# Ledger of designs, part 2: VHH binders against DNA-directed RNA polymerase subunit Rpo3 (rpo3)

Target 1, 262 residues: DNA-directed RNA polymerase subunit Rpo3 (rpo3), of Pyrobaculum islandicum (a1rse3)
Amino acid sequence: MPKATIVEKTPLFLKAVIEGAYPSLVNSIRRVIISELPVMAIDYVVIVSNTSVMYDEMLAHRLGLVPLTTPLQALPPIEDCETGLVDPSECTVRLMLQINAESDKIVYSGDLVSERPDVVPVYKDIPIVKLVKGQSIILEAYAKLGRAKEHAKWQAALASYYYYPRIKVLDEKCKEECKDICKELTNPFECTFNKAWTCRDICGDRLIVEWDRYKYVFWVESFGNYDVETALREAFRILKKKFSDFITTLTQKAGSLVETKV

## First folded at step 16 (VHH; from y1 with Y104W)

Design y2
Fold by ESMFold2, fold request of step 17:
Structure y2 (fold): chain B 262 residues (1-262), chain A 127 residues (1-127)
Amino acid sequence: as target 1 above (262 residues)
Amino acid sequence: QVQLVETGGGLVQPGGSLRLSCTASGFTFSDYAMNWVRQAPGKGLEWLSRISGSGGSTYYADSVKGRFTISRDNAKNTLYLQMNSLQPDDTAVYFCARTTTREWSGTKIKIYYFDYWGQGTQVTVSS
């Protein structure tokens, strides 16, 4: 009987109240979102020329942090890339950076030219390095699907939850005394669980903080590789696949034990 | 000793064609992706094209796509660049270069380079 009620939803942000689930389920979704969602990120470069002030390793590192749009529906599932079921070239995208500065200029993330129009910098105005006249950067960058558990450059989203607080104000002076922490003491979306307890420390027994053990405020913020709806659907797809694989393992293991030992 | 030697440059009229060759020695040619790069007088380097070790994958800069064709003959250890519809702004020294197969980096981003370059061959497009 788990229930989710949307509080706020934009393309890149979701906040919802979740009821009727154990913390283990809510935390499983959170952990998949923060560590296992696949995104495209630059994984290696071929440097032809770099006469800028930024040394090669730092240049490569900054390029690796440029978020790339990730059309999950048009790309193979990352699992197929990892197992070799598809050709590795279907799981990589080439981007080209070829700048010879004829005058002083700043090289931006948007100067990367992708072979796939659906895998491009999410933000085109991220400064990479300044070039002076006569300097150049010429390189090929190769992006690959990956997960944040391998490296933070593949982080797709942040997610967290807190217990849904129920706050009763017995002395209205608490509102003023705690206004720097919670503008609205009884608003569980502004006065979060931890803030509510901080206000309780200030107000003593004039403020009552209660909560339900199986009721949470859950939020997700996408880094822009794809929208939050896509991120959530992929997170549940990953969880569903983990469950399916686990059931297959149990039934194969049980069948193997019957055939071998019994 | 790794060696790359470009030949086939020269003077050509606008609209003309020219075929460059790059003869490789001192390494297993088919193990390496190869590139063409040019440098116009007073200008910086311009990467033009890459071909995989097997010859199965080719890539071109937009400035030359449709006019230039990269190819290789692994039996003869030779890289080629067929240049058609040449214009005066194609005037440059043309280099072949080898992409290293070994990663260079202690960072999480793997870095590769062009580790050997030929001496270049001059192409001049003028009427």
Scores: ipSAE 0.493, ipTM 0.801, lowest interface PAE 1.7, mean pLDDT 89
Fold by OpenDDE, fold request of step 17:
Structure y2 (fold): chain B 262 residues (1-262), chain A 127 residues (1-127)
Amino acid sequence: as target 1 above (262 residues)
Amino acid sequence: QVQLVETGGGLVQPGGSLRLSCTASGFTFSDYAMNWVRQAPGKGLEWLSRISGSGGSTYYADSVKGRFTISRDNAKNTLYLQMNSLQPDDTAVYFCARTTTREWSGTKIKIYYFDYWGQGTQVTVSS
């Protein structure tokens, strides 16, 4: 059975050593985290008034990239949104921006007012547009629950893994020679397998780099829409569902084949 | 030519009610979401409400939610705004505006614009 040992953890970051897992599993987890985690992102904007120097398209573009907190536990499963099982309104949140500049000012992400208090800009200090006196921005932004596989604005996290590097330095001079690639050559958590492997090009036989096919360093970084624990829980939920659906499909196909032959 | 004409504005006392109308011509009315927007003296534009082409979906600003009701009669090409519990701060010129849509491919953002506006109707709430 696969085992994970946490090496480092913060609300937005997790690094672990995974043992007893196939590369396919670890990679599947990575792919789901990167591409399939649901997150709220602004998907359409109603421009009532924009008298700023910024084009509407650029304004909308910038809004689309403002990360929003996404309370997954309080939202429908993304699958229900995608299949239309739930009303689309349950998967959408309206944010209002109404700024009339009485003086020169910068409009920030924090100026967006969400109708849902648990779906707000992760960061309040992202500059959106500069206004001079007399200018105004009046718009409605609608955030939709989506996935990164559709567009990068719905990316919620990064993840990666590498083989756990087993490093043997036969000549200490090699550490100095490789310092630009790996400052800590013998630290598997700071010097990735690929970096260590690259160091072999410099050190040659003075450096031995080994690995275990079933041992990995895995890390996840959340962009702030939700914490890393939430991200991982959701990733596993998605994977489980995928497997379940796959089995169901196989069973149905197998059954249909038997019926056709009889 | 696309035309929008607002009517129904006037002077009312605080707590009073008004019903605004916007008559549309020059386009297929039911194909477009319509909006009410107002501008108070010395203030900027304020979006108030929107209704879908079919009339099935309505949206309101917080400032008017519960007091104002947007509706439409597609057979008559007319947009309505029922305004109840009017207050002095509701004094403004009220506009109807048609919504159109563009898509920006860069972030797959759909952008909605108000491409046509009426001339507006004055609403004054005063004792």
Scores: ipSAE 0.547, ipTM 0.789, lowest interface PAE 0.5, mean pLDDT 92
Fold by OpenDDE, fold request of step 17:
Structure y2 (fold): chain B 262 residues (1-262), chain A 127 residues (1-127)
Amino acid sequence: as target 1 above (262 residues)
Amino acid sequence: QVQLVETGGGLVQPGGSLRLSCTASGFTFSDYAMNWVRQAPGKGLEWLSRISGSGGSTYYADSVKGRFTISRDNAKNTLYLQMNSLQPDDTAVYFCARTTTREWSGTKIKIYYFDYWGQGTQVTVSS
């Protein structure tokens, strides 16, 4: 059974050492995290009025990039949204922007008013547009639950891994020679496998860099839509579902093959 | 030439009902989603409702959801807004507006904007 040892953890970041796992599994987890995690993102905008100097396209573009809090526990599973099992309205939230500038001002992400209090801009101080006196922005923005594989605006997290480096320094001078690449050459969390390997090129036989085929450093960073724990839980849910679906498909195909032979 | 003409506005008591109509001409009415928008005195524009070209999909602002009903008769090139349970806060000029759409590839955002408006019809809710 794979073992994970947490090395570092914050609400938005987690680093762990994974042991006893195949590269395929670790990579699968990574891929799910970066491409398949559900998150709310503005998907379409109804512009009622825009008298600013900013083009509607740019305004919409900026809105689409505003990260939104996404309470996964209070939302339907994204699969239900995708299949139409649930009403689309359950997977969508409206945010209103209604600003009439009485003076010169900057409109910020925080000026968006969500109809759902648990789906709001993660950051309130993202500048959207500058208005001068007499100008106005009036629009309806609709956020939809989606995945990064559809578009990057629905990316919720980053993840990566590398082989746990096993480093043996045969000459201490090598540490000095490699200091610009790895400040701490023997620290696997600072000096990644790739960096260590680069150091090997510098030091030659004075540095031995090895790895364990089943030992990795794995890290995840959440963009703030939800915490890293939520991200990981959801990632594992998705992965489990994929495996289940895969098994089901295999079973069905196997059954069909048997029927064809008969 | 594209024309939109609103009718049906007037004075109504609180709790009353009113039905607005918008007659469209100069374009294929069924190809466009239509909207109702209002502007209250001293306030900005407020989007109220949208209906798809076919009439199969309707959308409402929270402020009017459950009270207002948007509909259309494509054979008559007419858009309707049934307004029930009217309140003084509903006093405004009501506009019919045609929607056009475009997509911004950078963020895959669909942008809806109104390219044609009617002259508006006054709705006053007062005791």
Scores: ipSAE 0.590, ipTM 0.807, lowest interface PAE 0.5, mean pLDDT 92
Fold by OpenDDE, look of step 16:
Structure y2 (fold): chain B 262 residues (1-262), chain A 127 residues (1-127)
Amino acid sequence: as target 1 above (262 residues)
Amino acid sequence: QVQLVETGGGLVQPGGSLRLSCTASGFTFSDYAMNWVRQAPGKGLEWLSRISGSGGSTYYADSVKGRFTISRDNAKNTLYLQMNSLQPDDTAVYFCARTTTREWSGTKIKIYYFDYWGQGTQVTVSS
């Protein structure tokens, strides 16, 4: 069975050594994390008034890139949203921005007022637009639950992995020669397998770089929509569902073939 | 030509009620989401409420939730705003506005605008 040993963990970051797993599994987890994690992102904007110097399109663009907290436990599964099983309103949140500048000011992400207290800008200090006295921004922003595979604004996290490097330094001088590539050549968490391999090109037979086919360094970083644990839980849920759906499809097709033969 | 005409404004005492109407012409009324927007003296525009073309969906600003009700009669090409529990700070010119959609492909963010406005109707809440 695959084993994971946590090397580093914060609310937004996790690094682990994975053992006893196929590359396909680890890569699948990575892909799901990057492309399929659901997050709230502003999808359309209703502009009532914009007297700022910023074009509506640019304003909307900036709003779309404001990361929003996404309480997955309090939202429908994204699959239900996508299939229309639930009312679309359950997968959408309205945020209001209403600023009348009485003096010169910067409008920030924190000035967005959400209908849901649990869906708000992750960071409140993202500058949106500068207003001078007399200018105003009046708009409604609607956030929708989505996935990064549709658009980058719905990306929730980054993830990557590499083979756990097994390094044997046969000549200590090699460490010095490779210092620009890997300052800590023998540290698998600072010197990735790829970097170590590059060092192998420099050092030749003085450096042995090996790997384990079933041992990896894996890391995930959350953008802040939810913590890394939530991200991972959701990633596993999605992956499990995919497998289940795949099996179901196969079974159905197999059954249909049998019925056709009868 | 597209035309929107607001009526029903007037003077009302605090705590009172008023019903605004907006009559639309020159377009298929039911195909468009309609809005109420107001502008108080010396203040900017404030969006209040929206109703979908079919009337099935309604949205409200927090400032008017629970007090104002938007509705429409598509057979009469008329938009309504029932305003209850009016306060002095509700004093403003009230406008009906038609929603239009412009899709900009660059950011996959849809932008909606108000393309037509009525002339507005004055609502004054005073003792």
Scores: ipSAE 0.505, ipTM 0.762, lowest interface PAE 0.5, mean pLDDT 91

Design y2
Fold by ESMFold2, fold request of step 17:
Structure y2 (fold): chain B 262 residues (1-262), chain A 127 residues (1-127)
Amino acid sequence: as target 1 above (262 residues)
Amino acid sequence: QVQLVETGGGLVQPGGSLRLSCTASGFTFSDYAMNWVRQAPGKGLEWLSRISGSGGSTYYADSVKGRFTISRDNAKNTLYLQMNSLQPDDTAVYFCARTTTREWSGTKIKIYYFDYWGQGTQVTVSS
């Protein structure tokens, strides 16, 4: 039976040992996490005034990269927004930036005022631009759900895995010879699979690297739009939907071929 | 040619009310979102409110929310701002402005602007 053993867990990071799953499944969930998780990000702006030194396109670009909290359970599913089943205004969140500098100041991500308290900058202290006395930035920013495969501003998380290495050191001198690559040769969470093989290249037959095809170290790092548990649940939901849709397509095509041949 | 003309400004007592109008010509009014912006003496611009082309969506700055109401009459090509509970710090020149429908894209993020502004109407709130 597939088993996961937690090695490290914080709200934004998870590292686990996974056993009993095919590599193709583990890699499928990794790819979904990296490219397909939906998050809110600023998609367009309406500029009323920008007398700062940063031109409009650069200002808009920096605003687009500000991570926004994303309450997936309170927002319509991204699929419903894309198909038009939900009013577009329910899928869009407005944020306002309205600063008239009376003295030199830095405009931060936290200066954005959101119409939804649950969709706000993840970090309030991201510097956007410096203003000198007399300069202003006045704009509306509109955020929507999107996926990283369309643009990096919608990236929710990083994920990776490697085969769990089992390392046997036959000559203790290998530890010093490989110190710049692996500080602890037998620690599979520091001396990763690829690092272990690099050390094997250095030490030759004095180091044995073994692994199990069905045992992995898997990690996920959220960018803060939501916690890693939410990211993982959404990733599995997406993967299940992909398989369900695939099965439906094959069943409908097979049924259509039968009807056509009758 | 696009024109926006504000009217209805004047002197009003604190706590009073005033209704501004913005008459639009030279374009299909109902196709465009419209805005109110003000500029107090010696100060920068302050965006106040926006209304969608149909009138179905309205947005307000926190400084005026609950006191000001934006509306439009598409049959008369007129934008309105009902201002209640006026205070001395509402003293300003008030402009109506049209949001462009033309997208500008220098990056993945789309950029829109206010492409036409009225000449403004003075509102003075004084004891």
Scores: ipSAE 0.517, ipTM 0.817, lowest interface PAE 1.5, mean pLDDT 89
Fold by ESMFold2, fold request of step 17:
Structure y2 (fold): chain B 262 residues (1-262), chain A 127 residues (1-127)
Amino acid sequence: as target 1 above (262 residues)
Amino acid sequence: QVQLVETGGGLVQPGGSLRLSCTASGFTFSDYAMNWVRQAPGKGLEWLSRISGSGGSTYYADSVKGRFTISRDNAKNTLYLQMNSLQPDDTAVYFCARTTTREWSGTKIKIYYFDYWGQGTQVTVSS
């Protein structure tokens, strides 16, 4: 019964109209995408040498912001790493930065050399620091899987939704009067729910804003660690696991109560 | 009173082999990851290899992978570097260094350092 219609789709972005779902379900998916998707991110560094003008803490911070590709299917599941089910070395990826400047140069994210070709900087041209002749940066960076709810450096994607607005223009003068807010009053993908109500405040009764409690515009933007389809698939699997765990807990507690009474 | 003392350097012909030793004292050797770093004349530092405290994990720079082997004997408090197929550009002072277990910085990224270094041993590859 629930239906989804794709409005826009690229490898890193998806916008869709969702119908026939309760707001609680749509918001649950949004929250999982924002805070619980696992990605690889640099977690610590071992600094051998840093004679640049950038102090160690800033250098480490900038490295932590470099997005890394995350092949979810080729890495151990994050829960196996957290429980010790696999060797810690299988859950950590080492990247090396080893530059001795013989001339002035900019160190880029692409200068990181990864031990795993499938866990590398998503963008190779992020500037890290400028070195002048005679300066060096030599460090090991260690990346691990994590979730944004633990620390923001593991944020994989943004997601949001708004109720699908239906706009009736009773006076065509509203188009000009609201042009700085909504260029197309009847386009629900440009004139979003909040913008439509803002235009209603300007136009008064000459603009009618309607909406359905079970119809939404939903969008997701990946930071590039993996594509948006992978992000969505993982989000649904996490949500299903949450419901499955909840049912298991209720069944076990009911069994425990019966056992203690006999 | 942490001390690290490198030995085993010397003059070697191109294509030859050499084994460096680093004797540790003043700390529980098996608790620390250990490293080899070199510095060629007029050049900056070059990290070469790291071995875990237990000896179970080893890491190498691309420049020496396949030619150098790091090892340790925790009963003798000694770190080794076996160097094979030496070439003139391997000429350098070789240092052993200890990775600190103490974390620095209050950032989201933990920072570790090499807190103790040996005096270095000269390796010269020339014919």
Scores: ipSAE 0.503, ipTM 0.809, lowest interface PAE 1.6, mean pLDDT 89

## First folded at step 18 (VHH; from y1 with Y104W G106K K108G)

Design z4
Fold by ESMFold2, look of step 20:
Order: C-alpha cells, then structure tokens, then sequence
Structure z4 (fold): chain B 262 residues (1-262), chain A 127 residues (1-127)
C-alpha cells in the first residue's frame, strides 16, 4: 500500500518520500500538477491608452504572466464556465490599470485594482513597465480560470520526482572530489539520484549507488495562486475524475456491444 | 459610417446635475459595449464607465461611482450618462466610445480597443 513520508512542507513547497506506488501513478500526479491545475490569469485586455515605450502585445503578455490568487472554492468550477452553465461575466474578474505618470515611475503588478479582493496579484512588486513623465497606461484586464496545457500563463505549480538513492561512500576522499555536485553524498534529499550518478562517474568504485524501483522523492512547488495542499487536493480530484470517466466509457461501450449481440 | 455624437454638455454650478447623451449610427448598437471617457484640459484620458450591449452589466471608475449612472436605450441607439453632485474637478470634455468586438492580437493575451470615439461634449463646473 502506498506510503508518503513528509520531508519538507511549507505553504508553497512540499517534498515527500513515496513508497509502494507504480511509476505510472506518480508520473500521472506529476503531469496533472504541471499542466491541468486551474488558476486565474489575465486572458484579455481592453486598451484605452498606452503611450509607454512597451508595445501593446508585450504589455499584455507581461500582464498575463502576473500570478493571481485563485480562491477555487469561491469561483464557479472551470467546467461550468467551459460548458456555458454560467454567464461568461461570472467566470471573469476585472482588474483595472489606470495610470497617468506625473514623473518617472515603474508600474507594478500591485497597481492593478481588482473588482474581487480575493483575486489579486500574488506579488504586488512585479515590475510591468517604466513610464516617463507624460506617459499613460489605461486598460481593463479580464482574468479567467485556465490550465497550463492551454497556455503557460496558467501554470500553477512545478512538480518532479526522482528515485530514492541509497549511497555508500567507500573512500572519504570522494566527498571532497564531489563537493561541487553533492555537499552531502549520503543525503538523498540533497544528493539526488542524478547527482549521485554524476558523483559515481567521478569516484568510480569508491561510491556505490543503489535504489528501490518503487521508492521516490517527490516534490511540488506552487507559484502562489493557492497553497501546495490545495494544489495537491485539486490534482487528485482531477486524476480521480479521469479514472471515473475512463470506467464510464468502458461500461457504456460494453453495454452497447452486448445489446447489439442480444 | 460609424458615428457617435455626444450632446447635453454645458455649464453647471457645483453640486448640480447633467445628463449626457450619445447618439449612435452606422452599426448594430446593441451588439457593442459602450463607454464614457473624459479628458480635463491639459490632462490625460480618464475612463469613467462601461455598459454591456444588452445593458445588463455596468462598470464604474472609483472616481465617479455613486455619482454617475450609465444607461442605454437600444431602441433609440442612445447611450446616457447621468452625472450628479458635480464638482469643479469634473470639468472636462466627455467622450462616448465603442469597444471593438474584433480581436487585434492572438499572441498570448487577446487585445481589444475602443475603435470609434465621438467628438466630445464640454462639461464645465464653476461657481
């Protein structure tokens, strides 16, 4: 039965040892986290004025990359927005940027004013563009839920894993020879699987690298739209739905074939 | 030809009210979101308000929220701005503007503009 042991956990980062799971399950969770988690991101803008040195497409692009807090429980489900069950206006959040520069200044992500206090820039100090005296940016930005598989601006988190290495140092000189790669050769959370093999190439027979095929170090880093616990819960919900949909497809198709032959 | 013509500007005392109208022609008025924007003498543009094509959704800048009301009559092809509690810093040329329905860029973020503007109507608030 799969077992997870927490090694490190903060609101935005988790590292754990996973044992007793097939690589296919671990990789499925990793792929869902990377590409399918929904987050709010600016999807379109209405530009009223832009006399800055940054052309409209670049300005819009930078705005799209500003991470927005995403209260998944308070927003309509992304599926309801995609199927038209709710009015498009309920699936969008308006943010306003209205600046006329009286002196040189940098426009920051925090200058965006959101109609929803729970959908705002995660970081208020992301520089967008520099304005000189007399320049203006006036635009409306509209954010919606989306997924990284559609566009990278909706990236919610990074995730990866490596096989848990078991390392035995037969010659202590190997520690010095490999210090630029692994500060602590016997620490599987610092000297990762690939680093351990790189050190093996340097040290030869003086370093032994072994591993268990069903034991992994898995990590997740959230971009701050929501915490890592929320990201993981959503990832498992999505994965469960994929399995449920697959089973439904099989039983629906099998039922059709049986009825035809009866 | 798309035309937008503002009327209803003039001189008003502080605390007074005015109702601006914007008559639209040359397009299907109800298909487009409409906006009010003003420009004080020697100042930059200030977006004030937007109304959806149907009239069902309205948005206001903080500077005018609670004092100004946007509305439309799609049968008359006319956009309105009711302005109450006017103060000297509301003195400006007021424009109506149409939000385009055409997407101008598909690289990254979709971009839209105000594609047609009226000539503007002067509002002057002085004692």
Amino acid sequence: as target 1 above (262 residues)
Amino acid sequence: QVQLVETGGGLVQPGGSLRLSCTASGFTFSDYAMNWVRQAPGKGLEWLSRISGSGGSTYYADSVKGRFTISRDNAKNTLYLQMNSLQPDDTAVYFCARTTTREWSKTGIKIYYFDYWGQGTQVTVSS
Scores: ipSAE 0.598, ipTM 0.846, lowest interface PAE 1.0, mean pLDDT 89
Fold by OpenDDE, look of step 20:
Structure z4 (fold): chain B 262 residues (1-262), chain A 127 residues (1-127)
Amino acid sequence: as target 1 above (262 residues)
Amino acid sequence: QVQLVETGGGLVQPGGSLRLSCTASGFTFSDYAMNWVRQAPGKGLEWLSRISGSGGSTYYADSVKGRFTISRDNAKNTLYLQMNSLQPDDTAVYFCARTTTREWSKTGIKIYYFDYWGQGTQVTVSS
């Protein structure tokens, strides 16, 4: 069975060593994290008034990039949203922005007022637009639960992995020659496999770079919509569902029962 | 040609009620979400309420929730705003406005506008 050892963890970041896993599994997890994690993002805007110097399109674009907290446990599964099992309104949140500038001011992400207290800008200090006296922004923004596969605004996290590098330095001079690429050539967490491999081009036979086909360094970074733990849990949920669906398909079409260990 | 005509405005005492109407012509009324917006003297525009084309969904600004009710009669091409518990701060010109959809696929965000407005009707709340 695959084993994961956490090397580093914060609310928004996780680095782990994965052992006993196939590359396909690790890559699948990565792909799900990058492209399939559900997150709330502003999808459409109703503009009542914009007398700022910023074009409506630019304003809307900037709003779409404001990360929103996404309470996945309090929301329908995104699959239910996508299939129409639930009312679309359950997968949508309205945010209001109503600013009449009586003096020069900057409108921030924190000025968005959400109908749901648990779906709000992750960061309150993102500047949206500068207003001068007499200018106003009045709009309704609607956030929708979505996935990065549809548009990048729904990306919730980054993830990557590399083979766990096994480095043997046969000549210490090689460390100095490669210092610009890898300051710590023998540290697998600072010197990635790819960097180590590049160092091999410099050092030649003086450096041995090996790897384990089933051992990886894996990292995940959340953009703040939810913490990295939530992101991973959801990623695994999605992956399990995919496997389940796949098995179901195989059973139905091939008439064979396939057992999978997830 | 698209036309929106507001009626029903007037003078009312604090605590009183008023019903505004907006008659639409020149387009298929039921296909469009309609809005009420007001502008007080010396103030900017304030969105108050919206109702979907079918009338199945209604939205309100916090400032009018519980006091104002938006409705529509698609057979009569008419939008309504029932205003109760009126206060002096509600004094304004009230407009009905049609929502139009413009999709900007390049940015990944759909933008909606108010493309047609009525001439407005004056509502004055005073003792």
Scores: ipSAE 0.442, ipTM 0.720, lowest interface PAE 0.6, mean pLDDT 91

